# Designs tried in a protein design chat: VH-VL binders against o27280. Part 203

Target 1, 266 residues: o27280
Amino acid sequence: MDSMNVPEVLEIKRIVEESESVKTFIFSWDFRREVRPGQFVMVWDFRDEKPMSVSLIDPVRSEIGISIRRVGEFTDRVHGLSEGDLLGIRGPYGRGFELMGRDILLVGGGIGMAPLAALADEATARGMRVDALVAARTADELLFLDRLEAAGVNISTCTDDGSCGFKGFAHERLLTLEENHDMAAVCGPEPMMFQVMRILDERDVPAQLSLERYMKCAVGICGQCCLDDTGFRVCAEGPVFWSQELSRVREFGRYRRDPAGRRVPW
Key: E = the ipSAE of ESMFold2; O = the ipSAE of OpenDDE; V2 = 0.75 times the mean of E and O plus 0.25 times the DockQ between their complexes.

## First folded at step 10 (VH-VL)

Design G18 (framework fv_bamlanivimab; at its last look DockQ between E and O 0.69; V2 from the best seeds 0.00; counts 0 for: pae E 3.3 > 2)
Fold by ESMFold2-Fast, scan of step 10:
Structure G18 (fold): chain C 266 residues (1-266), chain A 119 residues (1-119), chain B 107 residues (1-107)
Amino acid sequence: as target 1 above (266 residues)
Amino acid sequence: QVQLVQSGAEVKKPGSSVKVSCKASGGTFRSYAISWVRQAPGQGLEWMGRIIPRFGKAYYAQKFQGRVTITADKSTSTAYMELSSLRSEDTAVYYCARDDQYEGYFDPWGQGTAVTVSS
Amino acid sequence: DIQMTQSPSSLSASVGDRVTITCRASQSISSYLSWYQQKPGKAPKLLIYAASSLQSGVPSRFSGSGSGTDFTLTITSLQPEDFATYYCQQSYDTPRTFGQGTKVEIK
């Protein structure tokens, strides 16, 4: 009986450099503990632990991949590691994506493409038609294009600066794409996800969205609660939510909280 | 759709250096690696090293460390391999190839650059 | 370094023959193995990756199998354009390493 709550010390088998700020770390994994796209693990460097989404799931090779963006002290230390070094991994945790229908739209911004890359692999393996809209600030920050292309995914890109594909934001590019899908999955900065969700709702496309800040709720940590639209406190099993669930959260895409609990615009 | 086009054949004296170029044509560098592989006359394939052009990260086979330098220029979508202190044993065809970071296969390949080291 | 050994080093075959080439790794490489074809004066061409995945545009008479340490490339019904040298390559670890090659010659 293996416990998901005890970290297993695993060797870094391979490192893929996705961009100047993003690396994917690949580990051997015992698939007696099933992992699905949209789930996350806790990564422990023997000083601190942080939640990280799983970006590669390969049961045939018994491997998982975890993509990490360099954004602070913990991630700087992890980025300094080499193949053969050790990290503690526990999990998986959280709700994964659900697949339904015959075709799916993926909309990813920056590192949000990481869990969507794993989802694209599963959707393709199931015989679904996959369209992906990949967004970033610049061409150098577009992630997983080679994996998506190899999987036969139909790719659209957009960059804020126009250095690759459509010049503009993800929601602006989405407005120029007219095809309907049976479902969508969205992951990226919260303001981008909010705008994309509104468009998908108007098109009557059911969407699932992955919210990083709700990963702590999925692990059962009491320090991070949310209010629903009725004023009730809700501790949700994140990080993946249906758009109908998020439409009830007034704060989504509009406000964040400061340390005193006051609402602050994004 | 990307294709790799290499610089032309070189004849060099022992002790000199050679710098071979590999230009991505029909596209620009994405987040993949470029590997350098050589083949001496009648011999097999020997991996020399790789670079991820968009980030400038280079890796070398131990045998060539200290004599080989692999670089890239993002603005021209060109990777370079420079080999110094040339010996007759360095006579070979030098290939660049796109190196898939996840699977590690090589495709496409450049057409090859013949380097002959002779007195 | 992971050492790759091919067998045989050369073989003679006729058009229509079934040809098999074996590749052995000095340690387990899972399915991180590719096969290449090289014709005289030309760059190698990718045939198979991930031990068994056929590259787009490669004829279906080529197939790959195996995992761990033992791998096989099979050509069913050999064609005139298939006379070439074949190489296996591991991508499990760095440095990347190739087998010594197998030359398929006309009988």
Scores: ipSAE 0.684, ipTM 0.844, lowest interface PAE 1.9, mean pLDDT 87
Fold by OpenDDE, look of step 11:
Structure G18 (fold): chain C 266 residues (1-266), chain A 119 residues (1-119), chain B 107 residues (1-107)
Amino acid sequence: as target 1 above (266 residues)
Amino acid sequence: QVQLVQSGAEVKKPGSSVKVSCKASGGTFRSYAISWVRQAPGQGLEWMGRIIPRFGKAYYAQKFQGRVTITADKSTSTAYMELSSLRSEDTAVYYCARDDQYEGYFDPWGQGTAVTVSS
Amino acid sequence: DIQMTQSPSSLSASVGDRVTITCRASQSISSYLSWYQQKPGKAPKLLIYAASSLQSGVPSRFSGSGSGTDFTLTITSLQPEDFATYYCQQSYDTPRTFGQGTKVEIK
């Protein structure tokens, strides 16, 4: 067994309450092990293991943050933890985002903002101009707004109920924004990403999208995250894909497979 | 840019309570954390507690636990700090401030509310 | 609670002087340290966060350094508007705590 794939037991240094359902857990990190925005880690609570995106990368403090949304039994347990408690972390895994150009557009929905927040920090640190479209069902579910603002990101918000910013969906708001970006990074509900990708393609804006699928091994062996027809493994060839790659993925925006391998429509 | 505007000066008797308001404008109040800090005359700064209006969760310094209540009204973008059982030692300028949940610094600050407790 | 101790409590300086204020934490706070400036009758103003990051709009003559337990605020060339009281604040643990302040007075 590769030592890199053995979970390292880490202490939770800090917990940031992003929303009622989302917490960011901060850990010490040895940056000899490089981590990029868009990559994920496997989080082990000594009972179960789940893939989670890295939402904070801080080489100065030698810290990373993992944002976790409370959605089930595993995340319920994790959300019950306190600072000083332990978790197992292995990784990072997968292909992260690639930055290019001068102007970047981030489009995120819900917890999908997690990897984009990390990307925003890197982009702004590089002197890029960053626009972020942050979407959620309600104002209370919008994530990382203050953090993004502090980083110098130009933020546009979108909520389903209109409680903050544009009332509607991200792709609808995107239609009202200027077409002056060199690249885009997208992460959120797959139906959202699908619509956003279409718009960006029409605008001839290179786009990277982070795909979510059920992952078990994270090392491209088990095939649980394999995309139909293409054979792409989300944990190995992704989770970040270029729009051109996803255009070959028939299931994208249409369905996913659950842990039992059954098709689950979006 | 976000601004914080606090309610006016208060004069209270010992044993009474005071409620100070802090209205936020500009930005998204719902995403903020609001801290309360007081400063007695000629003294330093003392953190009292904070609230995350997003889900109404408040945290208090142990010194004020049971005597201070911090609330927020998201509809009006206003945070409140109520201090009960007032003593002469509670005479101070009370500040609200936006605190960063990652870095923990305070910025911006309200203009402060002078509270005088005297018989 | 983490105690923050500033040194000196007060100092006298002239315009153009280099001013150094120190802040010591009772335990390691990593880089979770901020510096504020407060003028009489006004709210504190954030100058430095994360020990060394300059807040937007703050003159470059202000700088912060340090990590762990010992921190320093430096004003390279004191200006007339810099006469004020300065506070350090730790954000490593709750409750948040401040130094007792350093009053910079005109010589």
Scores: ipSAE 0.509, ipTM 0.828, lowest interface PAE 1.6, mean pLDDT 93
Fold by ESMFold2, look of step 11:
Structure G18 (fold): chain C 266 residues (1-266), chain A 119 residues (1-119), chain B 107 residues (1-107)
Amino acid sequence: as target 1 above (266 residues)
Amino acid sequence: QVQLVQSGAEVKKPGSSVKVSCKASGGTFRSYAISWVRQAPGQGLEWMGRIIPRFGKAYYAQKFQGRVTITADKSTSTAYMELSSLRSEDTAVYYCARDDQYEGYFDPWGQGTAVTVSS
Amino acid sequence: DIQMTQSPSSLSASVGDRVTITCRASQSISSYLSWYQQKPGKAPKLLIYAASSLQSGVPSRFSGSGSGTDFTLTITSLQPEDFATYYCQQSYDTPRTFGQGTKVEIK
């Protein structure tokens, strides 16, 4: 089999503290293994393995950055690591975002901004105009703002508590933004993505949305990442889907599944 | 653009402490670091440490660990550097600067605070 | 700690000259290198970051090159305001370290 099915052990070169709960881990990477914004990697701490967002793609320096939110035991152990420590990385996997047109809207919630930050870098490098709507519960949880600003991205923010920017949800802020975009890329909590997708569909803006599902193999064999109505495997046919593809998926935006496959309310 | 404004010059006796402030004006603290760099008369630049003001996490150059304390007050957008057990070799201009976590350059810089340690 | 060594320690030049300053790191620092200009009594001013990226508002006569261990700052047509001391700085590893400086003086 190819190198994508076996983790490569890599040294953590640098750690960027994005927030109290999010760190970006930077590794050397051989770009003969191409990485596209919206693809993911499986991160192995020698005990467990989880899918993580690629947030930095730098072929010139031969580096990638993997952004990891501390949410449980695995990510807590990874957050306890230092520069020089080792992690296993396999991938990249999945279908990434496609860029089109001159004007792109990014809508990101929480850690969902990670793949969108990578996409923003690519879009600005192509000379596209990039607007980003960055959402979080509080100002301290807004991600990548300084990096996006430095890249020339026009930023709008919203926070649940109103501590920065618009007080409210991303879809509410979206209703107040200019409708000047050739495409949109959306990643974040699934309820947010559902509401944002509905608005973008009504506006006839082509939208690509990145989904998260439970993953084990990441190469399309085990079936753990399948969507109910379509048989789409998030690790193979996604994680990035066009809004048209998701319109056929009943579970999208309505519930999530735990690792055992049980339906759980959002 | 954000500016970093430092506290004024100080003259100190050996064995005492100095605390220099660095206030961000025209902006607020974000997810970037504030570094402290000193320059002795006629000498080059020496990094002392940094803080990420949003969560108060400080990092120190080994040479200064135990003598330097770097803190921040997010509510006033102000970082502080305190150097204790002063000696004549600590005579220098002390700068604060915005420290980019990704690229690691310093921009902007504060105007500098001259600290003279003499008997 | 990564040592940064600049050459020359000083140089004399005339207005209009092409000036080249070099900086060597004790180990590879990829392109994590910045250049600063400092005039007497003033804070350093960022000129170049990421080895070759020109900071906004810096005149285009300044340029940077190199990667790995060897880096160069070039001023293609020296102006009266360019007489200053120049420092390189690595940001590959902690602690951040600076070169010892290069003083550019009027000939």
Scores: ipSAE 0.466, ipTM 0.776, lowest interface PAE 3.3, mean pLDDT 88
ESMFold2 (binder alone), look of step 11: mean pLDDT 92; pTM 0.948

Design G19 (framework fv_bamlanivimab)
Fold by ESMFold2-Fast, scan of step 10:
Structure G19 (fold): chain C 266 residues (1-266), chain A 119 residues (1-119), chain B 107 residues (1-107)
Amino acid sequence: as target 1 above (266 residues)
Amino acid sequence: QVQLVQSGAEVKKPGSSVKVSCKASGGTFRSYSISWVRQAPGQGLEWMGRIIPRFGKANYAQKFQGRVTITADKSTSTAYMELSSLRSEDTAVYYCARDDQYEGYFDPWGQGTAVTVSS
Amino acid sequence: DIQMTQSPSSLSASVGDRVTITCRASQSISSYLSWYQQKPGKAPKLLIYAASSLQSGVPSRFSGSGSGTDFTLTITSLQPEDFATYYCQQSYDTPRTFGQGTKVEIK
């Protein structure tokens, strides 16, 4: 319990280079602190602390992986680290995905594939049939395809520019997929998730969606993690929500909030 | 399913350079890394280095550092291994293989390219 | 570099025999170990990865076990097509390193 709120200084065991902008950092992990797909950790470089989704969970090897996209000063510094260097890790935090049924559809956009890659491993280990729709702007931004293939996942891809797979957006590709699933899990940009959620709702497929946009408070005590109509705190009650919960939120897919809580269009 | 096809056999003089190609067909070439492994006659397997074609990053075994250059052309789905300052002990079959970044196993393999260094 | 040592370097066996090949790493490599089969004039073929995971299309008579530093490849009922050289390989660190090989010869 107390150990979850104190950063543990861990050595980077391995670095997997997923793309020009994404790396996965692998650490030894004591699984007495259980980690579930969809949960996040706070990564501390001894200067700043940022929330990152867990993308690899391997209790047999006693390892976790954290995938980080280069998007600013903190992530640039972390990307400059090498195997053997140290990072502080605190957590895990948040509500993870729940698995049910025999068949699952994963729909991921960009770095949103990170928590879904961990979920794919758990679902396949449980004997579920896993189909994944992996979306990105270009082929070079598609993530975890090799890992998903190795896990036995049936993969569909789409890129905005048509450089790999279907040319178009995730929801357009989803409309051409007619397999029925017991559940779905979705992670990516909110506009993508909103469109995907609508299609899954029409198909009566229960979906869980991961909202990671305002995770500035690891324990969920800040108002900036709050969703408009529901009062849900993303880091305390999320980041994973069922589609029926999000269908009642006016801002989902339409507005985001800046650090001051003001509505900003997508 | 990805297949790797390598260039043909080469006979080279000591001190020259050789450049072997490895063309991927099927699948997404840029979604994995390519390793180069050689095997001298009657000997075991020796890893030389790897490249991740998606962003052009290459890593080399210390023994070959300074003599080997591994590159990739994304547009043709082709990886290259160039070995310079050839010696008789560089006589070997050179293989390219898809390198799984998470597990580190090699599959599939190219058919191999025989390089003979003799005067 | 992590050194991989195989035992034995060669063995003679008959069809139907149980064959065991061992591989030892100079330091712990967790389960980051693969086994390959190589026939004369051919590229190596992946049999097992992650110490114990059987590659698709590989017959179930092949199995792998072990973790840390000591690993074993077992062929439960040797077939004529199994006479080949077998290599272990670690992927825990770079450079990737192989065992010296074990040649399985017909008795």
Scores: ipSAE 0.459, ipTM 0.747, lowest interface PAE 2.9, mean pLDDT 87

Design G2 (framework fv_bamlanivimab)
Fold by ESMFold2-Fast, scan of step 10:
Structure G2 (fold): chain C 266 residues (1-266), chain A 119 residues (1-119), chain B 107 residues (1-107)
Amino acid sequence: as target 1 above (266 residues)
Amino acid sequence: QVQLVQSGAEVKKPGSSVKVSCKASGGTFRSYAISWVRQAPGQGLEWMGRIIPRFGKANYAQKFQGRVTITADKSTSTAYMELSSLRSEDTAVYYCARDDQYEGYFDPWGQGTAVTVSS
Amino acid sequence: DIQMTQSPSSLSASVGDRVTITCRASQSISSYLSWYQQKPGKAPKLLIYAASSLQSGVPSRFSGSGSGTDFTLTITSLQPEDFATYYCQQSYDTPYTFGQGTKVEIK
């Protein structure tokens, strides 16, 4: 597995500006190293390394895309790069989503739409019907609507402030949608995912949820990605988990851990 | 579906500026990029630049950098292209078009705005 | 900038003919190529994107092929409404660039 653990220095081929704070960086990729929706890579700017979900997987063009939100020093530096510049990439890591059935629901919040956009591409390529609920605080923070529309996805939106689509939270919008799905995939803030999971469980829809806690695991803090009661490690056994597995975890959606490992409420 | 409607023809003097509008209807204006493409009489198509309305950031072809400004007003679902320091060779039909950022194709197109630069 | 060259610049054809137009990029553009149809006094209309994907609502007699640097647009069984100018366009890198156009005229 040496090739997965050594950074490969890749040229940025294209940059897509998704919003004021989010960019997708596109690289040539050798698909002899398999990549699945829901997996992540470590992105290295030759100073620091951070985990990022793969948001575009295109074996026909031999390309992958990585979507990055500007939130701190590392991501600010990466956002300053141009096409032709170099980044180190190692991976992929983690368990990806598994597609089942014919009709699927995607529920994404903010940057959580990144891995779901890659999943939508695969599902539509298989001829599946895809419904996506895209949630954000404001209209300007809704991501990947153009890609989802181009792929033939049925899109519903919601914003906390009502600036686009339903006014309210993702789980409130989901309650107004009464369609049957064979499975769901969910990614976003943990409180959102918890509420969405509860509704899907009541509807007997099996759901896969992607946990962002893998960021701490990827930088060597294994205890931070271990869920209470189950012993699951997000970086090794996730980041994608079935709702059945998460329903037995007391901390999911209720509290998180700070860098020192202390419990803090959401 | 989405339709783009442009402002009417303009006749301008050399050295002045022109501002062409492109109003989107029937779709989610904020989720698209809008590109501007011009066509001189009897000539081919030339890309000038694009804007992502939700981000408010525009990118320009080097040939037009310093003379072209592309803006958008999200409240009216309208994109604008302003070209300054006009010369006779700027006489052309100017088109706006919805730009798919991942594939880079243009669909739909506005009907075009004829700009004539003469005294 | 990536230069796009079309051939021929013009051709004469009759209804029912097969028409082939070629487009060459100055460097590899993968499959980031679109084809447009333009009629006199009208805006261009998208026919094909991603080199070979037919746009919704476009007749199946239009097809595209190619990858890398060499691309073709084919019209099988040419119809009266197909007499127009056709443009290829690369979207691999900005600035986006177009071929010079191919005019399909009545024989």
Scores: ipSAE 0.317, ipTM 0.709, lowest interface PAE 4.6, mean pLDDT 86

Design G20 (framework fv_bamlanivimab)
Fold by ESMFold2-Fast, scan of step 10:
Structure G20 (fold): chain C 266 residues (1-266), chain A 119 residues (1-119), chain B 107 residues (1-107)
Amino acid sequence: as target 1 above (266 residues)
Amino acid sequence: QVQLVQSGAEVKKPGSSVKVSCKASGGTFRSYTISWVRQAPGQGLEWMGRIIPRFGKANYAQKFQGRVTITADKSTSTAYMELSSLRSEDTAVYYCARDDQYEGYFDPWGQGTAVTVSS
Amino acid sequence: DIQMTQSPSSLSASVGDRVTITCRASQSISSYLSWYQQKPGKAPKLLIYAASSLQSGVPSRFSGSGSGTDFTLTITSLQPEDFATYYCQQSYDTPRTFGQGTKVEIK
């Protein structure tokens, strides 16, 4: 019996509105169950259970935060909850980010900034220099800018429509940024991550990338979360992978798989 | 929109060396890999090695190790392939090509440089 | 080194024919396989990468399939400009290696 694998019913302590479509739900947490940036938990609304990345880790306040984008029935129900309401939380699961060196580059797209915000907090607490490239379709979809600024992070932005910062895609903006980092961490849409990974590899910057797909399978629950060529299971060996590992995965950045295992283009 | 333009044909004596150039235009020279591939008359394609200009790092096929040197000059956006101790069997067309680091396909290709080794 | 073997070494075909060329790797290369077309006196031209991905500007009559060790290039309805030599190439490991080539000749 492992208590970490049993859902604990927790009260929503605070709700932070990150954007029109994203909220962060904050819970009291007993840090005898360690949580690291890049890990996820299973969130249970007493009807359905879904994986969500941990976006805030605060041992001083004994709190964790979980950022949720409104995209379907489950997330619509969760967004309808108020402070004081209850959710079941099981975990944490997965492999988190590793920090090395003195300087880190974060590259995040949309909700992919959620796990990177937690990583930024840890990196700055360690005294690392943190540069973040925050990308979204529009200015309204840029996430965590105020939190990153408060943490002392050097922020660059880009939007597809040019409504904030550089007009263009993350990888185009990255080409204009300084090349000197000891490591990078990347999270966002797979096509963006693939392009960013290419540039970082050419710069000889070791990068970790978070694959949030297939996190429906918590560790040990199902065996369907498998990457084509490597035999890695995202829920068992991920969701965080080094770029060297992902360079050999044929589906990364090219196609995804539906529930039947068929290849579907992005 | 990268284009690769190579130096002109060469006729060399056995035992000499040849240095072929490959000038890139369009794109950022530092941000791609250049491979060298040769083709003897009537024969197939043979990979010789590659360079990542940004890092100055070159890799060679074992068959050419010790005879081939691949270099790059970032200021002129030019890659070079030098082959020493030439033999008649080195008679070939030598191509440079942009090497996709993640997929490993070659595109675009230079137009080729004919090197003839004869007495 | 990974050895790439093509079959056939040559074939004769007529305009409108379906042509298939096979390529076999000495060990599994997943889908790290590209196909090139080469005409006399010209540099090779990329047709297909990642075993089945058609390069921009290449006619849809070209297609690739396969994974692991066995791969196929198919040309549906052969056109006059398709008479050329075709090469497969693996990029799973260094050194990069090519098949010996398949010459597609007019019948």
Scores: ipSAE 0.000, ipTM 0.390, lowest interface PAE 19.1, mean pLDDT 84

